# VHH binders against LysM domain-containing GPI-anchored protein 2 (LYM2), part 8

Target 1, 295 residues: LysM domain-containing GPI-anchored protein 2 (LYM2), of Arabidopsis thaliana (Mouse-ear cress) (o23006)
Amino acid sequence: QMTGNFNCSGSTSTCQSLVGYSSKNATTLRNIQTLFAVKNLRSILGANNLPLNTSRDQRVNPNQVVRVPIHCSCSNGTGVSNRDIEYTIKKDDILSFVATEIFGGLVTYEKISEVNKIPDPNKIEIGQKFWIPLPCSCDKLNGEDVVHYAHVVKLGSSLGEIAAQFGTDNTTLAQLNGIIGDSQLLADKPLDVPLKACSSSVRKDSLDAPLLLSNNSYVFTANNCVKCTCDALKNWTLSCQSSSEIKPSNWQTCPPFSQCDGALLNASCRQPRDCVYAGYSNQTIFTTASPACPD

## First folded at step 19 (VHH)

Design zz1 (from z7 with D31N)
Fold by OpenDDE, fold request of step 20:
Structure zz1 (fold): chain B 295 residues (1-295), chain A 119 residues (1-119)
Amino acid sequence: as target 1 above (295 residues)
Amino acid sequence: DVQLVESGGGLVQPGGSLRLSCVASGFTFSNYWMGWVRQAPGKGLEWVSDIYSGGSTDYADSVKGRFAISRDNAKNTLYLQMNRLKPEDTAVYYCAKGNDEHVSPYDYAGQGTQVTVSS
């Protein structure tokens, strides 16, 4: 049964996940940013492969889906967004409306009530702030890195259609969501969809680990000094480059990429391996030899 | 308190032109996107046009190429230039403030101004 919870099978972990947000009414990127407490608009832009100079006030049409990055925490078998997403109750608000309409069905009022220990969901007061627990996961899929995407199922959809849309298969979707088939697929509920991620050489001890990007997306990392892009056409490998497009945070200036250690020539490669982004620390950007041989 | 006051409506012949104005007060006008919506007799509200804080514009297909939205931040005024008016453009036109509260596209609207296109 689709319970709205996404599974985490491993130990406690954190990562970036995605949710697909749509509203029945027109809105703006700014409003979406505020609603999901996204610190930087560029995070949303990157998730949707939009130009960096895209306006905050850009109109989002009714029923248009916007991918929103969220911070995910896995614990006790379930993944939930961090407590950074909160909603303040307004006049005449109904908790079920908040869940189904304001947050586009990504969460249920029952779940909101549960995590916030609301005794009576019908007795809420103006000004109360509630944590919005969005579904997410940091699990690998069959040992491979994926970006978990919360897809709100449309009425009339099938697993096959959804699988085709997102480049996975019916069996995978069914298993991931603990359902046996289309008969258990619920409309207007979030479905855990695994998006294939680009391979990265980011170290486990990096501050941005794990760095998970799905196809046709980009992210600024290393205090905005590095731009990484994921493109399936580029062999599903992260392309991370030094960037000056955004002012660095926490650093006065962007440090240079560390030089890769000299032994980039492997007997198995005709040419020296490329030096690629491997993460960063408080003071340093790491690099490593690419696992792939240059063409 | 937020106030939006529309003006410029009236009776015009098909093919004619009107320019609507909306004077805003009670908020920092330049920080918000603004829009026009209209309501024809017996119909619901219809989106017409938006203008964002950066000056970019958007139009409904029904008015694209005929209407032009603009703003003067120094005067806290929103404009809608309506050219080549058609009978189907007959409606009450409302100036609307962009909403930051995530419930509706707009949080405030004016009293409206009547536009009638008739021969």
Scores: ipSAE 0.006, ipTM 0.282, lowest interface PAE 9.6, mean pLDDT 90
Fold by ESMFold2, fold request of step 20:
Structure zz1 (fold): chain B 295 residues (1-295), chain A 119 residues (1-119)
Amino acid sequence: as target 1 above (295 residues)
Amino acid sequence: DVQLVESGGGLVQPGGSLRLSCVASGFTFSNYWMGWVRQAPGKGLEWVSDIYSGGSTDYADSVKGRFAISRDNAKNTLYLQMNRLKPEDTAVYYCAKGNDEHVSPYDYAGQGTQVTVSS
């Protein structure tokens, strides 16, 4: 059943995951950024395919869903967001209100109490800081990487409607969430939705591996020196180009992007190839020739 | 520029111990969660452990109970105490800086220090 926790079946791992946040009241991107401890607004902008120059004060309408990326850690069979997401208790807060109203039902007060070792959830004080354990997963689906998306179920939803909305199927949703049909679909609870990720040439020894991006989103990687986009219309293939839009985060200047590790003029290859982004290390941006040459 | 310099690796017999150190510069060390990742020969990066600004820690199941991560913010130094080492712990160990962006958990890693567990 829908427990509010997402399963992680393999050995411990970390990954990037996504939650769908909405509020019953109008808010702003700034307030959402603060609530989820997102350091750079562009992480939210990219997840929602919004222009890089979008204002922090842009209005978010009641019940409008904003996708928020989170750092996920899988351990002990469950995935939760990293400990960088904290909430400071305000006047008149109780944990159940924080869970349902402030965090939009993405988390339960029981889970907040559990991970913070709160002896009595009714004895909390203004100014206390609590880690907010958002549900996530790093599991592959049928051997493929996916972006796990925490979707808070709206009253009256069906598995079929959710599957159609997110490009998956009823059987997958039901199995992933340990339910058998719509009668077990609980409103106002998070459902683990596996979003298809664009394929990439990123090497598994890259700091951004696996680079998982769902349709209609973008991200900056390689210390902000590379912008990657995912577009279903481009055969679900990650498109990455060098970028000077953002100052490098850990480098003085961006390393060259145009070099290639593979031979472009392979005599056994009958199709055109390009140098594509293959990840990075602290010293270089990797490239490789793509597509691969068949025998 | 950010720099992370690992040290303390070496050759050790199964059951032995090593203490890795990582000296950080070029950023405000205390503001970032830090981690250790490792790469065994011919394999990708594997997460080992994290430590957060508030001092909480997480460990991969394969090392829990054997490894202990710690930090000294005054010395800008991250540590990994590795006990009861096994041959499968053989890898290059990288100190890693938490990522402000959400493309990956880390955005910088050092050059690494080799740990070899062999008779």
Scores: ipSAE 0.620, ipTM 0.802, lowest interface PAE 1.4, mean pLDDT 88

Design zz5 (from k1 with D31N)
Fold by OpenDDE, look of step 19:
Structure zz5 (fold): chain B 295 residues (1-295), chain A 119 residues (1-119)
Amino acid sequence: as target 1 above (295 residues)
Amino acid sequence: DVQLVESGGGLVQPGGSLRLSCVASGFTFSNYWMGWVRQAPGKGLEWVSDIYSGGSTDYADSVKGRFAISRDNAKNTLYLQMNRLKPEDTAVYYCAKANDEHVSPYDYAGQGTQVTVSS
């Protein structure tokens, strides 16, 4: 993990993860979207809980951190971003510069060289495209789903400070990253930070499983027919509602939510359980009874 | 509407081979990376392989060296060559379209084709 690799050895081989991108120079959401091959800006907006009507040209200040969602693939115990994230070498680019400056320290030039089988990292050419293997993970933490967040460690930071910032603890961070303590914490390197996720009732056979949302974020799922939000203040429960904010993808129209089983709703609670989003398949949006009894 | 139609599944003995096909329609096939996922009985969806728009490929560890994903953009067709099949490869195999949203890798899958590996 100290080499910038995140451990990914769990049962889930692919998932969504987050990286914290910070540029030394001012930039825009558009530039960030392009850099990380994010298809729709709203994915970034959701990850940062920004309004849907946020401009692509919105300025991002130097050293401002933007959370960027990435597709994570795990292989041989390590998680990396998918192969759609590529960087095209520009004039005067140096691979180390690409790693440390362009991608804000989220990756090393050594890793880039390795995965792209670059014989000599000092002999790159303009126009060459390289896969950028950003660190990520799909592992559960102590049996619970978390959103893995690649945090680039600031100089002078401590595990305690980072843990406090992200709502975890020193021990967890240390263990997750295979480090003993602050003495092994490396500045300007990515650290695997587990973000607590809202509980989800999404079925294992759903295309959007696992649906992992960290606090203060939203996503559009079920071909944009469902908007899910995660708010710690709402008991860390994923809230998914039908949405018409975005045109459906893949479907002509959004299908209605399936009806919940009344027997399930009325089971074992003083009041009927809520009917909640449980995933989707083909042209069906699934629902189920909330695991928690309503207050 | 997007359509993905898988074919090529069947019953095969351990060590055997199958070639799955998926015909896509309703979207610009060449603009999307595509993948295969599978669901074994009693289990969730498992990622098998991806092929990106640029032609690069990726595989789950469980199928590396045995499976080969490919695509023919002119035919809007995705393929999965499965060699040296094992009983644990038994599953319904789905062709899947990449998700434009960062919620999941895929946002649409076909009806699936059954692959059964048994002696």
Scores: ipSAE 0.825, ipTM 0.911, lowest interface PAE 0.6, mean pLDDT 94
Fold by ESMFold2, fold request of step 20:
Structure zz5 (fold): chain B 295 residues (1-295), chain A 119 residues (1-119)
Amino acid sequence: as target 1 above (295 residues)
Amino acid sequence: DVQLVESGGGLVQPGGSLRLSCVASGFTFSNYWMGWVRQAPGKGLEWVSDIYSGGSTDYADSVKGRFAISRDNAKNTLYLQMNRLKPEDTAVYYCAKANDEHVSPYDYAGQGTQVTVSS
């Protein structure tokens, strides 16, 4: 059944995940940024492949979907967003309105009440701050990294349509969500959709591991010193380059890339392997020989 | 420059306790949620615990009930009280700062402090 909880029982307990947000009312990227506690708008811009100079006051039309990255933490077999996503109760709010109208059906009022241990969900006060537990997962799918995307199902949807839209298949989608088929697909509820992730050479001991990007998106990592893109037309391989587009976040200047770890010459390749981004540490950006031949 | 300096590690027998501390500088400490991650020999980073500016906390299942994270915003210091330590807790423990970007939960970690739990 579509319980509103996403399974998260694998060995990876934290990751980046995505939600698809829409509202019945026109809004702005600024309002969405604030609603989801996203510190830098560029995280939303990258998830939607929008230019860095996109205005935070850009209009978002009613029912237009904006992808919002969230930090996911897994506990007791379930993934939920980190406690940094909070909502402050405003005049005339009730929890059901907050869940359905403000958060677009991504969460239920029962879940908000449960995780915040609200004694009486009918007795909330202006100014109270509640953690909003958005569903997410860090699990691999059939041993592969994926980006788990919370898709709010539209009335009249089928698993086949959703699978085609997001590049997966009906069986996978049904199994991941604990349903048999379209008869159990519930409108206005979040469905766990596994988006294919570009392959990455990032080390397991890097702060940005696992580095999970879906098609047609970009991120800045390594303290804004590296820009990574994922494009299906570029062989589903993460493309990461040094960047000076944005000030380094924790460093005064971007450190130099390390010597490439691994042999660039490989007898099975017609050309030397590329030297690709492999993550970072406190003062070092690592690179390694790509596992794939250039051609 | 951002700096995170961990201390308080050492050799402890199973069932023992340690308190780790992390002194932060170079950023407004109270604006960021903070965490502890650890790396066991030969393994990747494992999340341990987070604490938010408002004092809310989360723990990995493997340490829940045994570890307690806390912070002192006036001293720019993060703590991890580790009780009932087990050999599987042996690792380098890193203090980590929340990422302003959503590519990952943390964007800076200290040099770490070694915790070894052995008879």
Scores: ipSAE 0.776, ipTM 0.899, lowest interface PAE 1.0, mean pLDDT 91
Fold by ESMFold2, fold request of step 20:
Structure zz5 (fold): chain B 295 residues (1-295), chain A 119 residues (1-119)
Amino acid sequence: as target 1 above (295 residues)
Amino acid sequence: DVQLVESGGGLVQPGGSLRLSCVASGFTFSNYWMGWVRQAPGKGLEWVSDIYSGGSTDYADSVKGRFAISRDNAKNTLYLQMNRLKPEDTAVYYCAKANDEHVSPYDYAGQGTQVTVSS
């Protein structure tokens, strides 16, 4: 059983979510990339604020946590990862080992068996491929966007320690997970931790909406033509700039940012507002006047 | 350049059916999971369905049991069979390509095709 149920019943049914992965054995970023079906390592690098030139073969120490972004889909009131995360059964695997040791406790063997409709969990064959349903959520918290982070609780943890670690508070964490205190924390099971998201001006009809980015991370969006960062020291406001660091993924060349309307930039402020990234369409990168005055 | 071209939309009565098509070019179609998203008037994008490279599918609760996604990798074509249509299905429907980055599930969508369900 999980401590939280990762409720996902709000109006947003798909989003990007995070899991905290660790293994009792040393591993590499390459192995984690493969395990979670991450196409480009930079998605993991950005989630952990690592330089773009970080090697795939960089060692990950035992019990070191690596944040892994996942595609979240919500159905029947809960969120699980998309079906792109599969595990191929190896010699001597059993589902409980896969859940606990391979996936670091982020999933239970019961859930793997359920979503894959496995007739007998004790009769699995080498080479079978199973969808791994990682827990996630796209729900807002108190009307605000958050990044739901699946944190595997370490034996002896308290809500206070977890809240302090992730920049939230005991009450919020307890309410989100439907518990009242530390006695209900389940060691080695996921807890739904709401990470504050930087505010974004991305339009609701953009493919990258909602653009959910937590502190000390970056992403590339708009076909790799825009780099966005989230920094608490910049008033929790998403900072997005044009980038030529990576070849465009679907375009021959990156379109320029549209110019903002000068009247909107100058309205209601002592100083002009910033012209900020507002999402994209197939041939256009949108901008808008920032909602906050600079002064 | 990547190109996705949707077709097959139109006006239908409640309870009717439509089949949407999306022809893809500019990328190796069979390497990507694909999806449909829709935009109702005045709303943002809503996820409808995905189909993965291995053929597995998933659906939003609001369309499950009524819609069927499929693909023909030889023709680089994605389909959405929509049955028992309801007025709330009225939207522009977009074919969407999986993102190699995890900032969002899709990184490219077509021009869209209008579906209107009205008596």
Scores: ipSAE 0.783, ipTM 0.903, lowest interface PAE 0.9, mean pLDDT 90
Fold by OpenDDE, fold request of step 20:
Structure zz5 (fold): chain B 295 residues (1-295), chain A 119 residues (1-119)
Amino acid sequence: as target 1 above (295 residues)
Amino acid sequence: DVQLVESGGGLVQPGGSLRLSCVASGFTFSNYWMGWVRQAPGKGLEWVSDIYSGGSTDYADSVKGRFAISRDNAKNTLYLQMNRLKPEDTAVYYCAKANDEHVSPYDYAGQGTQVTVSS
């Protein structure tokens, strides 16, 4: 049964997840950024593989879906977005409208009421700020890293169609969402869709761990000093390069990539392995040998 | 133009009381939640209290149980009753109009009124 909650089967964890936002009315990237409290527009741009110089005022058409990255927290079997996304009640707002229309069905007013301990959802006041608990997950799928994507189901859709659209299968979708089949698929509700992620060599102790990136997306990490891209055509391997496209944060200048140990690069391969991004700390950027041998 | 005019500040001894007032104009007062913020010498701006359009209230932990925010929509006036004042309450107090655009909690603030708690 689709309850709107995404499952987290493991211990407490955090990660980046995605939600698919669409509005019945025309909007802008700026408005979306504000609505979901995204700190940097480039996060949205990266999630949608848009050029970095894309205008904040770029029009988003009615019913156009924009992928929005969110901070996910898994605990007690369920994943929800962090308390960074809040909505301030405006004049004449109705909580159900906020859920279904303003946030495009990604959340229910019941869930909003629950997490904010609202005694009566019909008795809200102008100026009240409520946490918006968006569904998400940090779970692996069959031992593999995936990016969980909240897809709002369209009326008339089937699991097969959705699976095909996102490169998974109907059995996986059904299982992930705890439904038997199409008969239990609910329109205008969020469905947990696992997006295949590019393989990453990022260390577990890295500040950006886990670094989950789905196909045709990019992200700036390591204080904006590293740009990572995911392209299925490049063997689903995360490609991370030094970048000067954005001013670094927290560092005056971007440190160079550390050199990999030559012995490690030359081990067990005919040709030296590539030195790849492995994360970062407050002091430095980590590198490691690629797990794959060059052809 | 939005105007917020604070009054009621002054010098008071520890344990004393003051009542601040803020008269609002230039906007539909009843449509906005309002708040008080304060700035102590050498410190940043600190949130004190908010009151929503329907009358619900919220307080910073530092003033909870001692301060009471209220409003009279008919008079376009915001109040802050401050009881059991402490030296650490010394600050310039500002009346603030809320912003509902998620950019800033407040759009406008008044000129402020000085509250000094000293023996």
Scores: ipSAE 0.024, ipTM 0.389, lowest interface PAE 4.0, mean pLDDT 92

Design zz5 (from k1 with D31N)
Fold by OpenDDE, fold request of step 20:
Parts: sequence; structure tokens; C-alpha cells
Structure zz5 (fold): chain B 295 residues (1-295), chain A 119 residues (1-119)
Amino acid sequence: as target 1 above (295 residues)
Amino acid sequence: DVQLVESGGGLVQPGGSLRLSCVASGFTFSNYWMGWVRQAPGKGLEWVSDIYSGGSTDYADSVKGRFAISRDNAKNTLYLQMNRLKPEDTAVYYCAKANDEHVSPYDYAGQGTQVTVSS
């Protein structure tokens, strides 16, 4: 049954996940950024494959869905967003409204109450800050990397339709969410949707591990020195390139990609493998031989 | 044993009204938030409305302004006043009980009552 909780029982304890946010009223990217405590607008832009020069004041229409990256932490079999997303109670707010309207049904007031140990959900006060525990997961799906996307089910939807929309299947959706079928699909509730991710060569010890990117999205990593893109048309392989589009953070200048070991590039393929991005540390950017042999 | 028994469904014309009732037993009714869900032919289960222990209410956008959920704790009864009914409201309506953890989803529902809106 759709509990509002996403399962996270794998070995990966933290990752980036996505939520689909929509508002009944028109809003802006700026407002969404603030609401979900997204540090950099480009994270939202990348998740939605929007140009970098997109304005923060860009209008988001009613019921338009915006994908929002969130930091996911898994414990005790469940994934939840980090405590970085907080909501400050405003005048006339009620907790149920905050859950269903402000956060677009991605969370319930009961869950908010639970994690914040609210004695009486009906007795909240202006200025109180509550952690908003959004559902997420870092689990692989059948051994494959996926980006877990919290999809708020629309009225009249079916598992088949949702599956088709997001490039999965109804059986997978049902199993992932612990439901038997459409009879248990609940509208206005979050559904765990696994988005296929581009294959990544990022090392486990990298600061950006795991680097999960879904189709038609991009991300800046390695202190903004590397831009990674995911395109299904490019064999679902993460494409990471040096980038100067954004000012580096923590580094004065972007270090160049290190040379790959020639022995690795020439191993097991007729043609030398490509040297690809493999993550980064505080000191350097890592590279490795692409797993695939070139044509 | 938890029991939820819905009643009040029927055939009505568009623009008409119905009032559904749900009698609960087998648990402390007043301690639980309750809700209504519905299932239209060929569609999944749709959330309609909730009423919390403290009396706060919530509605799906599709019924907001037309439906009103209420409860009588003394009678262990949940109500759904449905006004300005539309053909799209045709469904089996279920009374639902919050789980013991008082979080989503519901853990029990009744057998349902049929609501048909047709000219």
C-alpha cells in the first residue's frame, strides 16, 4: 500500500533524489528554490533541463510539475530528505495545508508531526520551524542505478499510464510501492517512480558519489568544474566535460582532467577506450577508462 | 474487530445532493482521523476527503467547495455531504480509517456505497 514512505534498504545511505512539485497556484522558480531550500538554482534547472540563463523569476504555471533535487538519507529501511528542508509556520497556516498545498502532497501532516515530535498538530504557532521529511530512496533497482522520483499521482491515473510516462512498467511500480495494482493506487499521494539513470564511472570514494542523473538532465559537479549530462540517445552514458560556464567553488581554477592509465585504455578493446570522469576529491578530478569499447 | 459500514449512496441527477454515513466500530473512533475515498469504474482509488481527530478537514481539488466531511464522535459516525454532484462523481465511496500509527495510508475501509450521478 502507498504509505507515503519510500523504501531504502540498500547499501547506499545517501544520494540525490527527485521530487515532482506542482502548485495549484502560479509560482516562480525562486519560490520553489526557497521552499525546498535548494542552494543553487542551477540544480533545479539541470533537473528540468532548462538553460542556465533561465530567470529565477520564471513563471511556473498552475499544476506545472517542476523536478526538484533533494538530499536523501536512508535509515531503517526508509528514505527521507535531509533536515535541510524546513518550513516556517506563517499566519493562518495549518499543518495539513502545509503538507497538501504548500508542498503539493509530497508529504503528510502526520509525517511532519511524527518527525518533529509535534504534540498537537492543531496547535502550531507562527514562526515555528518544522523539518519537512520528503520521501526518497537511494536503492538500486534490480542492480541498476535509478533516480527515485516522487510523483504525486494525478486523479484518474493508472499504473500503466504512469509507467509509460516515465519509461518503466506497471509491475515495477507496483512492487516498488508495495501495492498490488491500480486498485490501490491513490491519487494525490506520492508514488516512487524509478527513473533510469545514465551509467556512471564515478568512484565510490568520490565526493559526488553516487552520481545519479536521469534522462534529459544535467548537473554541475566537481566544484562546478565538470558538467555532466544524461541523454538516452547517447547510450545512456553519463557525459561529463570540463566546464567553465560557472565559477569554480573551493578551487581557484578548475584542474584539468587527469590522464588515464594507458594500460587501462588499451585493455580488452580493439580501440582505446575513452578517458572519462570518475569523480573528484578536494585535491583533484579523477578519471578512468570507459567501461564500453568504442565502435 | 474493526468495522466500517457505509450508507447513503444512490442514484441522483446532476446537481443533486447526497449524504453518506459511515458507522465505525471496533476501535476508539475519536482517536483516529478518518477519510473518504472513491473508485470510479476503470479507475484507481481516489482520495476524496479527510477529517482529523482535531476536526481539521482536507479535500481533493475535485470536490473542494462541493463536499463536506464531518464526524460525530458520540455516534462513531463519519459523514460526507455531497452537493452539486457531477457525473464524474460516480463511484463507489469508501469510508476509511487511519492506521494505528496515525499516518498514511488507511488500514481499513468499508465495503463501500455506490453513488451514481446520471441524467
Scores: ipSAE 0.000, ipTM 0.180, lowest interface PAE 17.1, mean pLDDT 91
Fold by ESMFold2, fold request of step 20:
Structure zz5 (fold): chain B 295 residues (1-295), chain A 119 residues (1-119)
Amino acid sequence: as target 1 above (295 residues)
Amino acid sequence: DVQLVESGGGLVQPGGSLRLSCVASGFTFSNYWMGWVRQAPGKGLEWVSDIYSGGSTDYADSVKGRFAISRDNAKNTLYLQMNRLKPEDTAVYYCAKANDEHVSPYDYAGQGTQVTVSS
């Protein structure tokens, strides 16, 4: 926790990750979308399980946390957000204010200065644009996919409280963040919190692999032709269905799901296995027989 | 209709070089960051490199210092210069377009070009 960096040293070097954003001042989803360079608001809506018709001008109350998905890249053991997140310096800004007040403590001014090669952090000019390197990770936890969530620790928090809030345990949080207990837990700094991910059948050779989705969220994949949801009430199993809610992004029309092999659906179970989404290629949506019997 | 067409692959000895090209159409190329991903035999997709609209670049640790990504927005073309090639670089290399959604970094890839590094 002390460096503000998340470890990212596993075999997966890019993924989607999450940050928890809040501000002391009221704001809107539009302002958050702009601040984090999120091209389509629906990515924020899905991460917070909000309806697709939610207004960009919807109020976000002071200290209300909004989950924001970010693209994560891992290099030299550390994960940081892609270079598409930039901030333009305004009158009276200093880097520490940008880090703590504008970005809610998700990044340090030292890290901003380092990645932008700023010669003197005390001498910045109005109009300069800086890459904002948010912490993230694509690492598995104990061999399983998780969604790494950057949680800004509130003053007076304990590891036990954070673990209970996010469905994990003290030992996991402490080990993941390189601390031994509450005495090393730093307020107003990000903590790497591993959120349980729904089980996915997406192939490793699909562009949406790894498909990482935590409880009570949704995402559109396969050029907006497939909607996937994660629901703890469905045994943390990813549910993906064809969708016509949104126009395809790169295709003229959505291709149909491929047919599962009937022999595979009927193998070894008292009832047929489900035929589930397995990723996509340039004009084909793949399917496979679910690994679990419905029995 | 988005299209990405890779070329420039082939067979090369260890230590050799290749330059891959990718011609893009069906979208405003200059508005999107672009990348290369690769698939080694029996493996999933592995990220190689990204280049952003403003020209900044990132590389996977396994290729940093050996590969150089570049783009020519006037020609709608993405390039990958691969130097000091190793047998473990053997893979199909795919040109990939940035995703407007945050479910994944890319939402479209070409058919790929085979690179084989063998002594």
Scores: ipSAE 0.770, ipTM 0.896, lowest interface PAE 1.0, mean pLDDT 90

